# Ledger of designs, part 57: VH-VL binders against q9nrl2r1430to1533

Target 1, 104 residues: q9nrl2r1430to1533
Amino acid sequence: GGVHELSAFEQLVVELVRHDDSWPFLKLVSKIQVPDYYDIIKKPIALNIIREKVNKCEYKLASEFIDDIELMFSNCFEYNPRNTSEAKAGTRLQAFFHIQAQKL

## First folded at step 23 (VH-VL)

Design p3c
Fold by OpenDDE, fold request of step 24:
Structure p3c (fold): chain C 104 residues (1-104), chain A 123 residues (1-123), chain B 107 residues (1-107)
Amino acid sequence: as target 1 above (104 residues)
Amino acid sequence: QVQLQESGPGLVKPSQTLSLTCTVSGYSISSGYYWHWIRQHPGKGLEWIGSIHRSGDTDYNPSLKSLVTISADTSKNQFSLKLSSVTAADTAVYYCARTDYEWGTFRFGLDVWGQGTTVTVSS
Amino acid sequence: DIQMTQSPSSVSASVGDRVTITCKASQSIRTYVAWYQQKPGKAPEPLIYDASSLQSGVPSRFSGSGSGTDFTLTISSLQPEDFATYYCQQWYATPYTFGQGTKLEIK
């Protein structure tokens, strides 16, 4: 990817992190608080990990970046029932992401 | 300082619709995370009725027999509650309340309450 | 729905006493619990959020603890103004249910 594309990824991650519904996604789920999480979710990911990958220029295509963000949301919806606070936040944040991702 | 104030009829007849409004001052509704309605039947505990998120998404307590509708008017900095087809079981003190969000911290809870308004359902 | 079983329903205590109130959730709810104080004829006031975080302006004699299913509100040294009814509430999933309340009365 080019410099402009990398900057777009950085900016989008910043916007996701600053969103009020980002709280379930800022870092990996605690195994202490949720002991069975990693028995169910096999590809855990969070915004801090995605941000690190962006900073290391690990995303060569926009599709790769989008895939990681979508994985983050799919993990949330796989583990959390739709009436949970995490799932509700995830639904709103994903909608926001889909709008912003159209600019990539 | 953030203040919430409930308003509406104190008396409603059975089968009618209960309508209440919460007026928010000192803070924009659009800046809040959740806005809630809670009620308390005489001599009983607290019951969560429902909430509206700043995005307009609503959540309602499915245990309530009445149809619940919560809406927000950002131009008036108000949000409202409607309960359809009320009965004596809906007699209670009704509170509006706020949940705010602080970035980087989880602050779920009702940090600001209205003073409450009494609604009596009687023929 | 998630049930919050609060105990005891009532307790009599004296000024200076240590008081403990418990809420048990019907399932694991992480630390997503708040506590409130309500005096007769008044609206509830917030005490604790996220199980153990003290709300602004609340005296340090109040504390919360717990994670998973068992949560506790503690008043280290009861003051005259602390006689009231206390409620817990879970914020893990809708509906955001309350405990049935604990009335703290003067002995």
Scores: ipSAE 0.906, ipTM 0.955, lowest interface PAE 0.4, mean pLDDT 95
Fold by OpenDDE, last read:
Structure p3c (fold): chain C 104 residues (1-104), chain A 123 residues (1-123), chain B 107 residues (1-107)
Amino acid sequence: as target 1 above (104 residues)
Amino acid sequence: QVQLQESGPGLVKPSQTLSLTCTVSGYSISSGYYWHWIRQHPGKGLEWIGSIHRSGDTDYNPSLKSLVTISADTSKNQFSLKLSSVTAADTAVYYCARTDYEWGTFRFGLDVWGQGTTVTVSS
Amino acid sequence: DIQMTQSPSSVSASVGDRVTITCKASQSIRTYVAWYQQKPGKAPEPLIYDASSLQSGVPSRFSGSGSGTDFTLTISSLQPEDFATYYCQQWYATPYTFGQGTKLEIK
């Protein structure tokens, strides 16, 4: 933990956001575009929310940070079938995250 | 300027493997989001065959009877299509195409196409 | 697979006319739709991406709209060079299916 860990979270979020497969995850899913999303996904989360939590130092443990990221992916895979563009992007982004998270 | 060009034999015998290559110029395939193969029977509509992502992930149209294999060679700035055990039903104009990415937005579409190459399956 | 039902299959129109082509998806596909124009003997050319975004270099008389299941391509004032076949394509899920096409012919 500490300043170093916080910086690592910040950097990782930046890397995730800049990744070309981040598009499904940058912001919360639009209820207008996906009317039933929030009927299915009970703990919605996105990179902008995670970034805000990082900036507010809400993550005291790396596990907490990782849990939110994994929740983001799990939501994606729960709602989106494997053959969807979101799921495909999510799969690749998650793989990237898992590699980068080893540095935490 | 980004250009795509299909190449390969225009005639393939039934049961053989159709092999095509798409050569990309003016742009690195490593920078593209998706690279696709599409075909069109004469006088018919368009059919998506498959794609390869810059990461190497591939997606194929399960409706195709032939085994589809798409690969990329970054050293040659090319990506390729193989259809195994072809039949007359695989006779078509084959196009390669690109999907690019803009930060924060997946540009859903094929923004650059090759000119197409005709492949005839005949004994 | 997601079906893209494109209509009409063919349409006759005159220069200056407003033309609308529709694609209906078999399920909700967000805004993940592209439109293409194809002239005889030529490769398709991109018109619209993400349902409503105009591709670079495409005249402003072309526009796309829609979300969910219903999508439209509109040519506000048909020009002679616009007579061609048009296709929609969904990018929500593989296989990335196309509509059957709409042949726009001169009346």
Scores: ipSAE 0.906, ipTM 0.955, lowest interface PAE 0.4, mean pLDDT 95
Fold by ESMFold2, fold request of step 24:
Structure p3c (fold): chain C 104 residues (1-104), chain A 123 residues (1-123), chain B 107 residues (1-107)
Amino acid sequence: as target 1 above (104 residues)
Amino acid sequence: QVQLQESGPGLVKPSQTLSLTCTVSGYSISSGYYWHWIRQHPGKGLEWIGSIHRSGDTDYNPSLKSLVTISADTSKNQFSLKLSSVTAADTAVYYCARTDYEWGTFRFGLDVWGQGTTVTVSS
Amino acid sequence: DIQMTQSPSSVSASVGDRVTITCKASQSIRTYVAWYQQKPGKAPEPLIYDASSLQSGVPSRFSGSGSGTDFTLTISSLQPEDFATYYCQQWYATPYTFGQGTKLEIK
């Protein structure tokens, strides 16, 4: 939406990127390293793509921004069993996101 | 500059609790990503016992889950292992180790190890 | 649990030889493999993380490769200090299992 919302989205994305557990989410999963990922995950998304959408003002509602962030975590848990290093990082980063999102 | 030092008794009787402490020097345990306990059995096999994340979350080898506790004490810059109901099968060299963090990089691995402490379980 | 199977169990080699050690995972683990060197009476030391990335201070004669299930540690020209036991470890999922080790001996 407006300038105020764009600034809030930018701040939240920056905090997610800076978090220790952001490493699985910075860029899209490599198809070369994980050939079957894109057969299972139909709507891939990552923090770099979300940042670009914020920069281009592509989110009209806060719910659209939140939906992309939650999609990112949902993809992680759909592809990765809970005992994996990726899923453990996702669990912690999602908890952090939920706390920060209360400020919106 | 980071050094890890294991301490605890070298001899433990069957059915007792094995207690080990890892003292970290030259680095704050709050700055690390994960802290681990590893053991090496006779015949030289290595086994991951468990880990503690900087948030306090723990992960344990399922074969030991009901018997193992890992905890951290940031005020002493230490983390600890307790393994209950030990048997002769728990005789091993015990190591503490670190997984450090580098932003944006998957660096999982044991980049710093303690010297190891030998624990014998014998009546 | 993810089983990590190393081969060979032991290698007898001479200084200057090229040595390869393999590690096979029982399922795909992406590139999440670390390699360690252990000399007699000492703790293991890190060599490689993320299948192919050299740990700081490790000589360039060491290299790692692989993804999915098949991983290789290579020493391009064996030196006297390289006679040790080598272990792989997967970091994809708990429990973070090790291979059984490969002992590299002087011929």
Scores: ipSAE 0.764, ipTM 0.908, lowest interface PAE 0.6, mean pLDDT 92
Fold by ESMFold2, last read:
Structure p3c (fold): chain C 104 residues (1-104), chain A 123 residues (1-123), chain B 107 residues (1-107)
Amino acid sequence: as target 1 above (104 residues)
Amino acid sequence: QVQLQESGPGLVKPSQTLSLTCTVSGYSISSGYYWHWIRQHPGKGLEWIGSIHRSGDTDYNPSLKSLVTISADTSKNQFSLKLSSVTAADTAVYYCARTDYEWGTFRFGLDVWGQGTTVTVSS
Amino acid sequence: DIQMTQSPSSVSASVGDRVTITCKASQSIRTYVAWYQQKPGKAPEPLIYDASSLQSGVPSRFSGSGSGTDFTLTISSLQPEDFATYYCQQWYATPYTFGQGTKLEIK
C-alpha cells in the first residue's frame, strides 16, 4: 500500500497501544520471567514490533498487517489459559481491534 | 481522595441472600479498571469473592460462582454483591476494593479498600 | 486453583531487625504478586504490586522480589508500626487467591 493505507495502519496501532488492555502486548514476552514461552510460541510478535514495521513500510497489503495483529492475539490465547489476566486483556483488546479494523 | 464504603445488613439468616453495596466517593466508578469483593472469615485469611471490570464483565471465585452476582450502577457510583443461600460459613468481614489503571504496567492489586462490614449468618 | 503458601506462619522480631516473609505459588505466576499489611480491626493496606514495585507512600524499607513460584517480602529495618499480619495475593489467574498470612509480632 500507499501513503493513505500506511496512515491507517499507524492510527490503528496507536489506538491499540493506548488501550488500557494493551499491557501484555506492548513488548515481547520476557524469557527471564517466562522461560518456556519461546519453546511454545514460534512466531513471537508485539505492538512495538508491528509499529516499527509500519514505520519502515514493511506491510505491502492490509491483510499482512491484520495477520500480524491476529498472530499477536493467537499467541496470547495459545500460551495463556482463558482465566488468566493476560487472556482476559487479550479478549477485550481483540474485540476492540475487530471494531477498529472495519475502518480499513 | 478516593473512598469506598460498604453498606448492608449485619445479620442475615441461613438460606437468605446477602446483599451488600459499595459506595465510591471522590472517584468515578467508570474510571476504575476492576472493582472487587473480598471477605475475611473470623480468625482466618482473605478470600477473593469476585470482580467486575469497567466493561461490565464479571469474574467469580468458582467455589461461589452459582451463588454470587456482582453488578455496577454507574449512575449511583456504586457496585454491589449478592450472595444467595448463605450459611454460617459465610460469616465474615466483607470488603470492597479497587484495582486502578496505569498504562503500560501490570498493576493488578487492591490499591484502595473499604473499611469493611461485618456480616453474621445465624438463626 | 493456584495455592499461595506463606512462610513462616508467624515471626517474632525486634525493632531494627531485618525480616523476610516468603510466598510460594503452586504453579508459575510470573511476577503477578501483590503484598498487603493488615493491622487488627483494620482493612489491609497495599505494599507491593508486580512482585517488586512499591505502592505510593510505602516506606522504602519494604521491598519485594521473586518470579515464577517463589516470592519474598523484606523489611530491612523493622519499625514499631510494622507489627501486623502480611498477605500475598496472586493476580495471574482467577480465582485471585491469597496466602494464609504471616503474623509479625514484637519479640
Scores: ipSAE 0.767, ipTM 0.907, lowest interface PAE 0.6, mean pLDDT 92
Fold by ESMFold2, fold request of step 24:
Structure p3c (fold): chain C 104 residues (1-104), chain A 123 residues (1-123), chain B 107 residues (1-107)
Amino acid sequence: as target 1 above (104 residues)
Amino acid sequence: QVQLQESGPGLVKPSQTLSLTCTVSGYSISSGYYWHWIRQHPGKGLEWIGSIHRSGDTDYNPSLKSLVTISADTSKNQFSLKLSSVTAADTAVYYCARTDYEWGTFRFGLDVWGQGTTVTVSS
Amino acid sequence: DIQMTQSPSSVSASVGDRVTITCKASQSIRTYVAWYQQKPGKAPEPLIYDASSLQSGVPSRFSGSGSGTDFTLTISSLQPEDFATYYCQQWYATPYTFGQGTKLEIK
């Protein structure tokens, strides 16, 4: 709760965006390039959307913010086999997130 | 200018462990995204052996997985390949190579290669 | 494993010719293809990444295209230094497999 949490959410999102493994998560997967993605992933989300929700103060609890970040990773692992470059990036970025989230 | 140079024995006996080192100059190994080993069998194409990410995570070709170890030594600016229990089938030119980083884009590829080192496995 | 099938295996061409080399993936790999040139006795050199992006220092006569399963390397006007073997490589999933190569030789 509060203004300090919202500032911490923004800082964390910025750190995720700047991470070298952020490339699969910056924006939603293209329906044109990956036509079956949205047949499999029903709750799509990406860092640009999460950052916009932080900017608009749409997260009332830290748990809601954390849930969206974890949803982003779970979508990655559901759609992408573990040996893909996307899933490998997701694994590393999630580990980084868990370290940074301890600072919240 | 980034340069990669393979080093190690040119001749290895069957059943021994092949050990190769890639020395990186003009660039810090900790700044790279991935570091790879590739080999090219005589008169044949290229085979990816495996890679090490800057985090220390490794990925190996499943055909070699139990036989391969890739590691990095940042203090020497080197990364290495160990391939155990070699046979004549492991005779090849071995290359080390880099995948560099570019934020926000998928830039996977081998943008810098070593010169290659020939390894022969024979009695 | 994702198989990368190059065609043709060999091509004979003259200086000034336009040459097209194709690479087909056994499954969709988005745009995650790189192309390399290898001259005899030398290490491969990078040409293209992400299907169509030129590596720094690569002449503009080289171009790449494709998405999904079908990828093309084109040399618009062959030069003497372009006679080499060309490889594609997929970067979608491990093992990061190469095509078998296409040898481009003097007609």
Scores: ipSAE 0.760, ipTM 0.904, lowest interface PAE 0.6, mean pLDDT 92

Design p3c
Fold by ESMFold2, last read:
Structure p3c (fold): chain C 104 residues (1-104), chain A 123 residues (1-123), chain B 107 residues (1-107)
Amino acid sequence: as target 1 above (104 residues)
Amino acid sequence: QVQLQESGPGLVKPSQTLSLTCTVSGYSISSGYYWHWIRQHPGKGLEWIGSIHRSGDTDYNPSLKSLVTISADTSKNQFSLKLSSVTAADTAVYYCARTDYEWGTFRFGLDVWGQGTTVTVSS
Amino acid sequence: DIQMTQSPSSVSASVGDRVTITCKASQSIRTYVAWYQQKPGKAPEPLIYDASSLQSGVPSRFSGSGSGTDFTLTISSLQPEDFATYYCQQWYATPYTFGQGTKLEIK
């Protein structure tokens, strides 16, 4: 809600983007490269979109910000089996996010 | 600059544990993304054994799951392979290898390989 | 497990020839394919990652293409030093499986 919360959201998103395992989450999945993705994933989201929403002050509550980040991970695990490179990256990035989110 | 070198016994008896170490020079293993063990069977080609992520998380070929352990020792800049209960089928050239990191890109692959070490399992 | 079927198993070609090696995955693996060159008695060396991206120091006569299930490695003008066995490997899911190899012999 306030200025200090928005600054914390921005700092957390920057840390997620810089993380080694951010590579699957930087931009939306390409429909050309992965044609069936949007048949399965109904509310796609990625870090670039979340960062834009933070910059535009579109999150009213910390829970809304957290929900978008968790949606990003749940989409990953819904589409990608556990043994995939994407799911492994998602698992590690989500664990990192949970640690950082305690600082909010 | 970056060099990987396998070490360990070249002859192992059936049912024993195969133990190999990969020594990394010119690069900190804590900076790498994944570290892998690969083997090449006589006349068959290449098989991925498993890997260890910089976080310590491991992945193993399901064909070897309970028999294999990969670990890292950052203080010695080494990572290792233990394969228990070996048989003649485990005779191969064993390689250690790296998957390096480049931010923002999918760059999975084995960009640096060790020299390889021949392991023979026989009585 | 994802099977990588590589063809041909061997090829004999002359210097200057264009050579194409294929690799087919048993399911879609996006672009998550790497290619390696292995000379006799040596460890494999990287050529291509992410289906089409050239590793640093690899000559421009090597190229890769494909997505989904069908991938190719092309050598546009074969040189004597290109005598080797070539492998593809998928990086979509564990176990990270290799193709069976293609042995390229220079006439």
Scores: ipSAE 0.771, ipTM 0.909, lowest interface PAE 0.6, mean pLDDT 92
Fold by OpenDDE, fold request of step 24:
Structure p3c (fold): chain C 104 residues (1-104), chain A 123 residues (1-123), chain B 107 residues (1-107)
Amino acid sequence: as target 1 above (104 residues)
Amino acid sequence: QVQLQESGPGLVKPSQTLSLTCTVSGYSISSGYYWHWIRQHPGKGLEWIGSIHRSGDTDYNPSLKSLVTISADTSKNQFSLKLSSVTAADTAVYYCARTDYEWGTFRFGLDVWGQGTTVTVSS
Amino acid sequence: DIQMTQSPSSVSASVGDRVTITCKASQSIRTYVAWYQQKPGKAPEPLIYDASSLQSGVPSRFSGSGSGTDFTLTISSLQPEDFATYYCQQWYATPYTFGQGTKLEIK
């Protein structure tokens, strides 16, 4: 039920955060470092935000949780060319997520 | 202490394949973030050849004329470089190096280097 | 590819001098820059990572700064052992290109 799903979401977020390719996703992109980021990305999101939403029980469905995670990756790939370090990390982390998400 | 050591033939004939191995000691290659090959032509600067991530993902410098292949063998704690169809332009000192991971951030840099091995391409 | 242009290509200085080496990227690369020192016949040694973080064991007279396209390596007070060639490298995108190097020579 809902309690079990919440635990699963929490665990998955923990695993994503601990992953060595999580560095681009731990917090929102810095506007100082990337001045034009928020001109391009209209729905910014990061693992810390997703974790907060999990903790607040804002995800009623697994699909909602998955959608936010996928949005996070989508934003990364939208802004960062494929040959960037962020995109490379994102690709690997997303693959990891897809495997882990099968357990949801 | 983490140590990297390059090994392989110091002389390769043109059109042959250059093969080098980097042996890592004091540290598991499975724990490293990236493992790299860099070369330096005599009297010239440094050139990044390619890298292999702990996951097995590889990245290569597209400016190299030769086909680059980097692989890892966790059982031997080694990773290797193959450069096909070499020419005199591939004569260089070849270095293997590491990029480590610090939780929460990517330490952008090569923090441990091998001593380098000289490879001469000549008939 | 991202070009890293170092300046100057060579510099002569004396012990005790303040030395500044710059690296300009052809595009914004955030803080994804490393600096290395290489002495003749030796492998490069790491100095700085992530533009401004000092590698372990590196003397505090070395420092790095910069973000975006302009990066600087500074030696506050040059020591005899600091005469060498220095390289910057970007880690924003593959290929992870190096600067052409700066040879620091004795005046």
Scores: ipSAE 0.907, ipTM 0.955, lowest interface PAE 0.4, mean pLDDT 95
Fold by ESMFold2, look of step 23:
Structure p3c (fold): chain C 104 residues (1-104), chain A 123 residues (1-123), chain B 107 residues (1-107)
Amino acid sequence: as target 1 above (104 residues)
Amino acid sequence: QVQLQESGPGLVKPSQTLSLTCTVSGYSISSGYYWHWIRQHPGKGLEWIGSIHRSGDTDYNPSLKSLVTISADTSKNQFSLKLSSVTAADTAVYYCARTDYEWGTFRFGLDVWGQGTTVTVSS
Amino acid sequence: DIQMTQSPSSVSASVGDRVTITCKASQSIRTYVAWYQQKPGKAPEPLIYDASSLQSGVPSRFSGSGSGTDFTLTISSLQPEDFATYYCQQWYATPYTFGQGTKLEIK
């Protein structure tokens, strides 16, 4: 939507980036470190990509922004078993996101 | 200068509950990322018992699940271990330890350890 | 559980020697390995995190490498204070398991 929504999207992304459980989500997963990731995850996305989309006004609706954030978490849970450090971080960051998204 | 200090009984009878406390000084436990309990068995190596995240989430070694509780008391700057129904196999040196945080970096590891406290389970 | 198989179990070496210690994970764990040094009667002390990053204050003669399943700790030129037991630990998934240890002894 408008400039107020864009400021709200930017603020939320900044809060997610600053969160201590953001470390798995800041950039796309490295194909060198994790060779099979892109065989399993077909719609990769990360906070730096979402932040770029906000900066370029690519989200028309709040739901589109929320969908990209939720896609990021669903990718994490699809690839990573529940007992992994990455899945644990994803669970906490998603809970934080749900609290912050109510302000949206 | 962060310091961790374990405290608790050195001798525990079989079937009782082992209770240990880690007191943190020079650093707020709410600022840490994870707080852990580790033990080292006589004639065996190191074993991760479990951890508590700054949010209050806990993770336990599955071999000890239902016997272990880890909790934190932010007002006392302490976190604690309770291990129920102990046997001689629980005789070990017990350590508390921290995982520090640096934004944007995977820094998992035990960067600060307590001195360790010896616990003997004996009739 | 992810097993961390450490080798050798012990090694005898002289001051100035290069020593390598390996850990092999039972599955791929990216770079999520830490290394510790433990001297008798003391708690372990951190050396390396994330396979190759030196903990603050650790001498540059210590280095780590590896990714996936195979990890190495190298001491390029042993000093008298380096004789200790060394452990690796994986941080990929709970339980966060340790290797069995490598005792580095003076000849």
Scores: ipSAE 0.757, ipTM 0.903, lowest interface PAE 0.7, mean pLDDT 92
Fold by OpenDDE, last read:
Structure p3c (fold): chain C 104 residues (1-104), chain A 123 residues (1-123), chain B 107 residues (1-107)
Amino acid sequence: as target 1 above (104 residues)
Amino acid sequence: QVQLQESGPGLVKPSQTLSLTCTVSGYSISSGYYWHWIRQHPGKGLEWIGSIHRSGDTDYNPSLKSLVTISADTSKNQFSLKLSSVTAADTAVYYCARTDYEWGTFRFGLDVWGQGTTVTVSS
Amino acid sequence: DIQMTQSPSSVSASVGDRVTITCKASQSIRTYVAWYQQKPGKAPEPLIYDASSLQSGVPSRFSGSGSGTDFTLTISSLQPEDFATYYCQQWYATPYTFGQGTKLEIK
């Protein structure tokens, strides 16, 4: 992607991180807290990892960036039932992301 | 300091709708993470009724027989509870409470409570 | 729904005693547990959030621990004002259920 897209990715990650529903996604899930998480989720990802990839200009296309964000949410919903606090936060954050992603 | 105060009729007839309002002072409800209603039957434990998130999303306890509706009015800095078709089983002290968010961490708990208001369902 | 089984239902103790109250969840709930204190005729007051974090203004004699399914509230040295009913609550999933309570009485 171009410089403009890179800046847009950076801004969007900042907005996601600052969102009050970002707490399940700021860093990778703790194996101590959730021992079976990595037995189920094969492509773990979090906002700090995505931010690092953005900073290193690893996303050549907006679709690649979006795919990682969607993977993050997909992992959340795959592991967490709908009535969990993580899933609820994820649902709201994803909705926010979808709105903000229109600006890319 | 943040204060919550419940208000509404202390007496409701069976089959009618119980309506309560929680007035928040010293803090904007739009800044809170979750706003809750909890009740306590006489001599019993605490029961979570439901919550409203700052986004407007609501969650209700499915074990309650009455239809639960929670809403918020940011212009008045209030949020409300409605229980439809109440019975004597809905007689309780009703509390409103807050869950706040600290950046990066969801503080799992109710950190501020109202003093509670007694609601009696009786004909 | 997630059940929070609190034990004991009641306990008698003396000032200065170490008191422990346990809450067992019907499934793993990470550290998503809060503890409250309630005195007769009063609203509950927060003690602990996220299993082990002390609420602001709460005396250091109160502490919380646990993760997964087993959680504990500890009062290291019981004070006269600590005689009350205590409740745990889970925040892992709705409905956010409470334990049935533990009444701490004077021996």
Scores: ipSAE 0.906, ipTM 0.955, lowest interface PAE 0.4, mean pLDDT 95
Fold by OpenDDE, look of step 23:
Structure p3c (fold): chain C 104 residues (1-104), chain A 123 residues (1-123), chain B 107 residues (1-107)
Amino acid sequence: as target 1 above (104 residues)
Amino acid sequence: QVQLQESGPGLVKPSQTLSLTCTVSGYSISSGYYWHWIRQHPGKGLEWIGSIHRSGDTDYNPSLKSLVTISADTSKNQFSLKLSSVTAADTAVYYCARTDYEWGTFRFGLDVWGQGTTVTVSS
Amino acid sequence: DIQMTQSPSSVSASVGDRVTITCKASQSIRTYVAWYQQKPGKAPEPLIYDASSLQSGVPSRFSGSGSGTDFTLTISSLQPEDFATYYCQQWYATPYTFGQGTKLEIK
């Protein structure tokens, strides 16, 4: 993407990371804490990975960036029941993301 | 120093609505992660009633027979609890409490508590 | 709901003793457990968060451990001020349930 888009992606990732509901998404899920996670989730992703992709200019389209963010949330909701702390955090963070993404 | 203080009537009649307010000082409720209500029936253990996130998102204990409503007023730096149609089973000490967030880590726990307020449901 | 089975319900011990309290969750809850101390007529006070992190100001003789379903609160050398009731609580899913409590009494 263009310089402007890249900067927008960077800024949005920063805002997501700084959000207090980002804690389930900062890094990949621990296999030690969640032994069966990677048996269920086939395309794991986290904000640190997305940030790295942004820094490496791997996103050529906003849609690609958005797809990865949505995948991150999709994984959370696929694995975690609605009443879990992770799902609750994810729901709020996703809502925040959707508002911010309108600026892209 | 963060302080929480419960307030409200100490006596409520059956079938009426119990209303309590938690006043927070030394800290903005809009900066907190979760704000909670917990109660303790005389001589019994602790029971989580519900929580409100700083965004306004609420969670309630479905095991409670009374209808629970938790709300926040950022202008007053308060959050409140309402229990409708109370019975003697709702007699308890009621606590408000906080869960805070440290960057990168959700601190699972209630790190600041009010002193508690006794509510008796009686005719 | 997730049940937190706390044991023992009561324990008698002497100053200097090592005391262990256990909570078992009805399902895996990762490390999302907190421990509290409550003295008669007082509000609970936080001891441990995230299963093993000591709250600020809490003496180092308190420690927490565990993950998954089994969690432990340990007092390495009991002090007179430690006689109280202790509770665990899970933060994995709502409702955020407590254990039944453990009353630690003087032998």
Scores: ipSAE 0.900, ipTM 0.951, lowest interface PAE 0.4, mean pLDDT 95

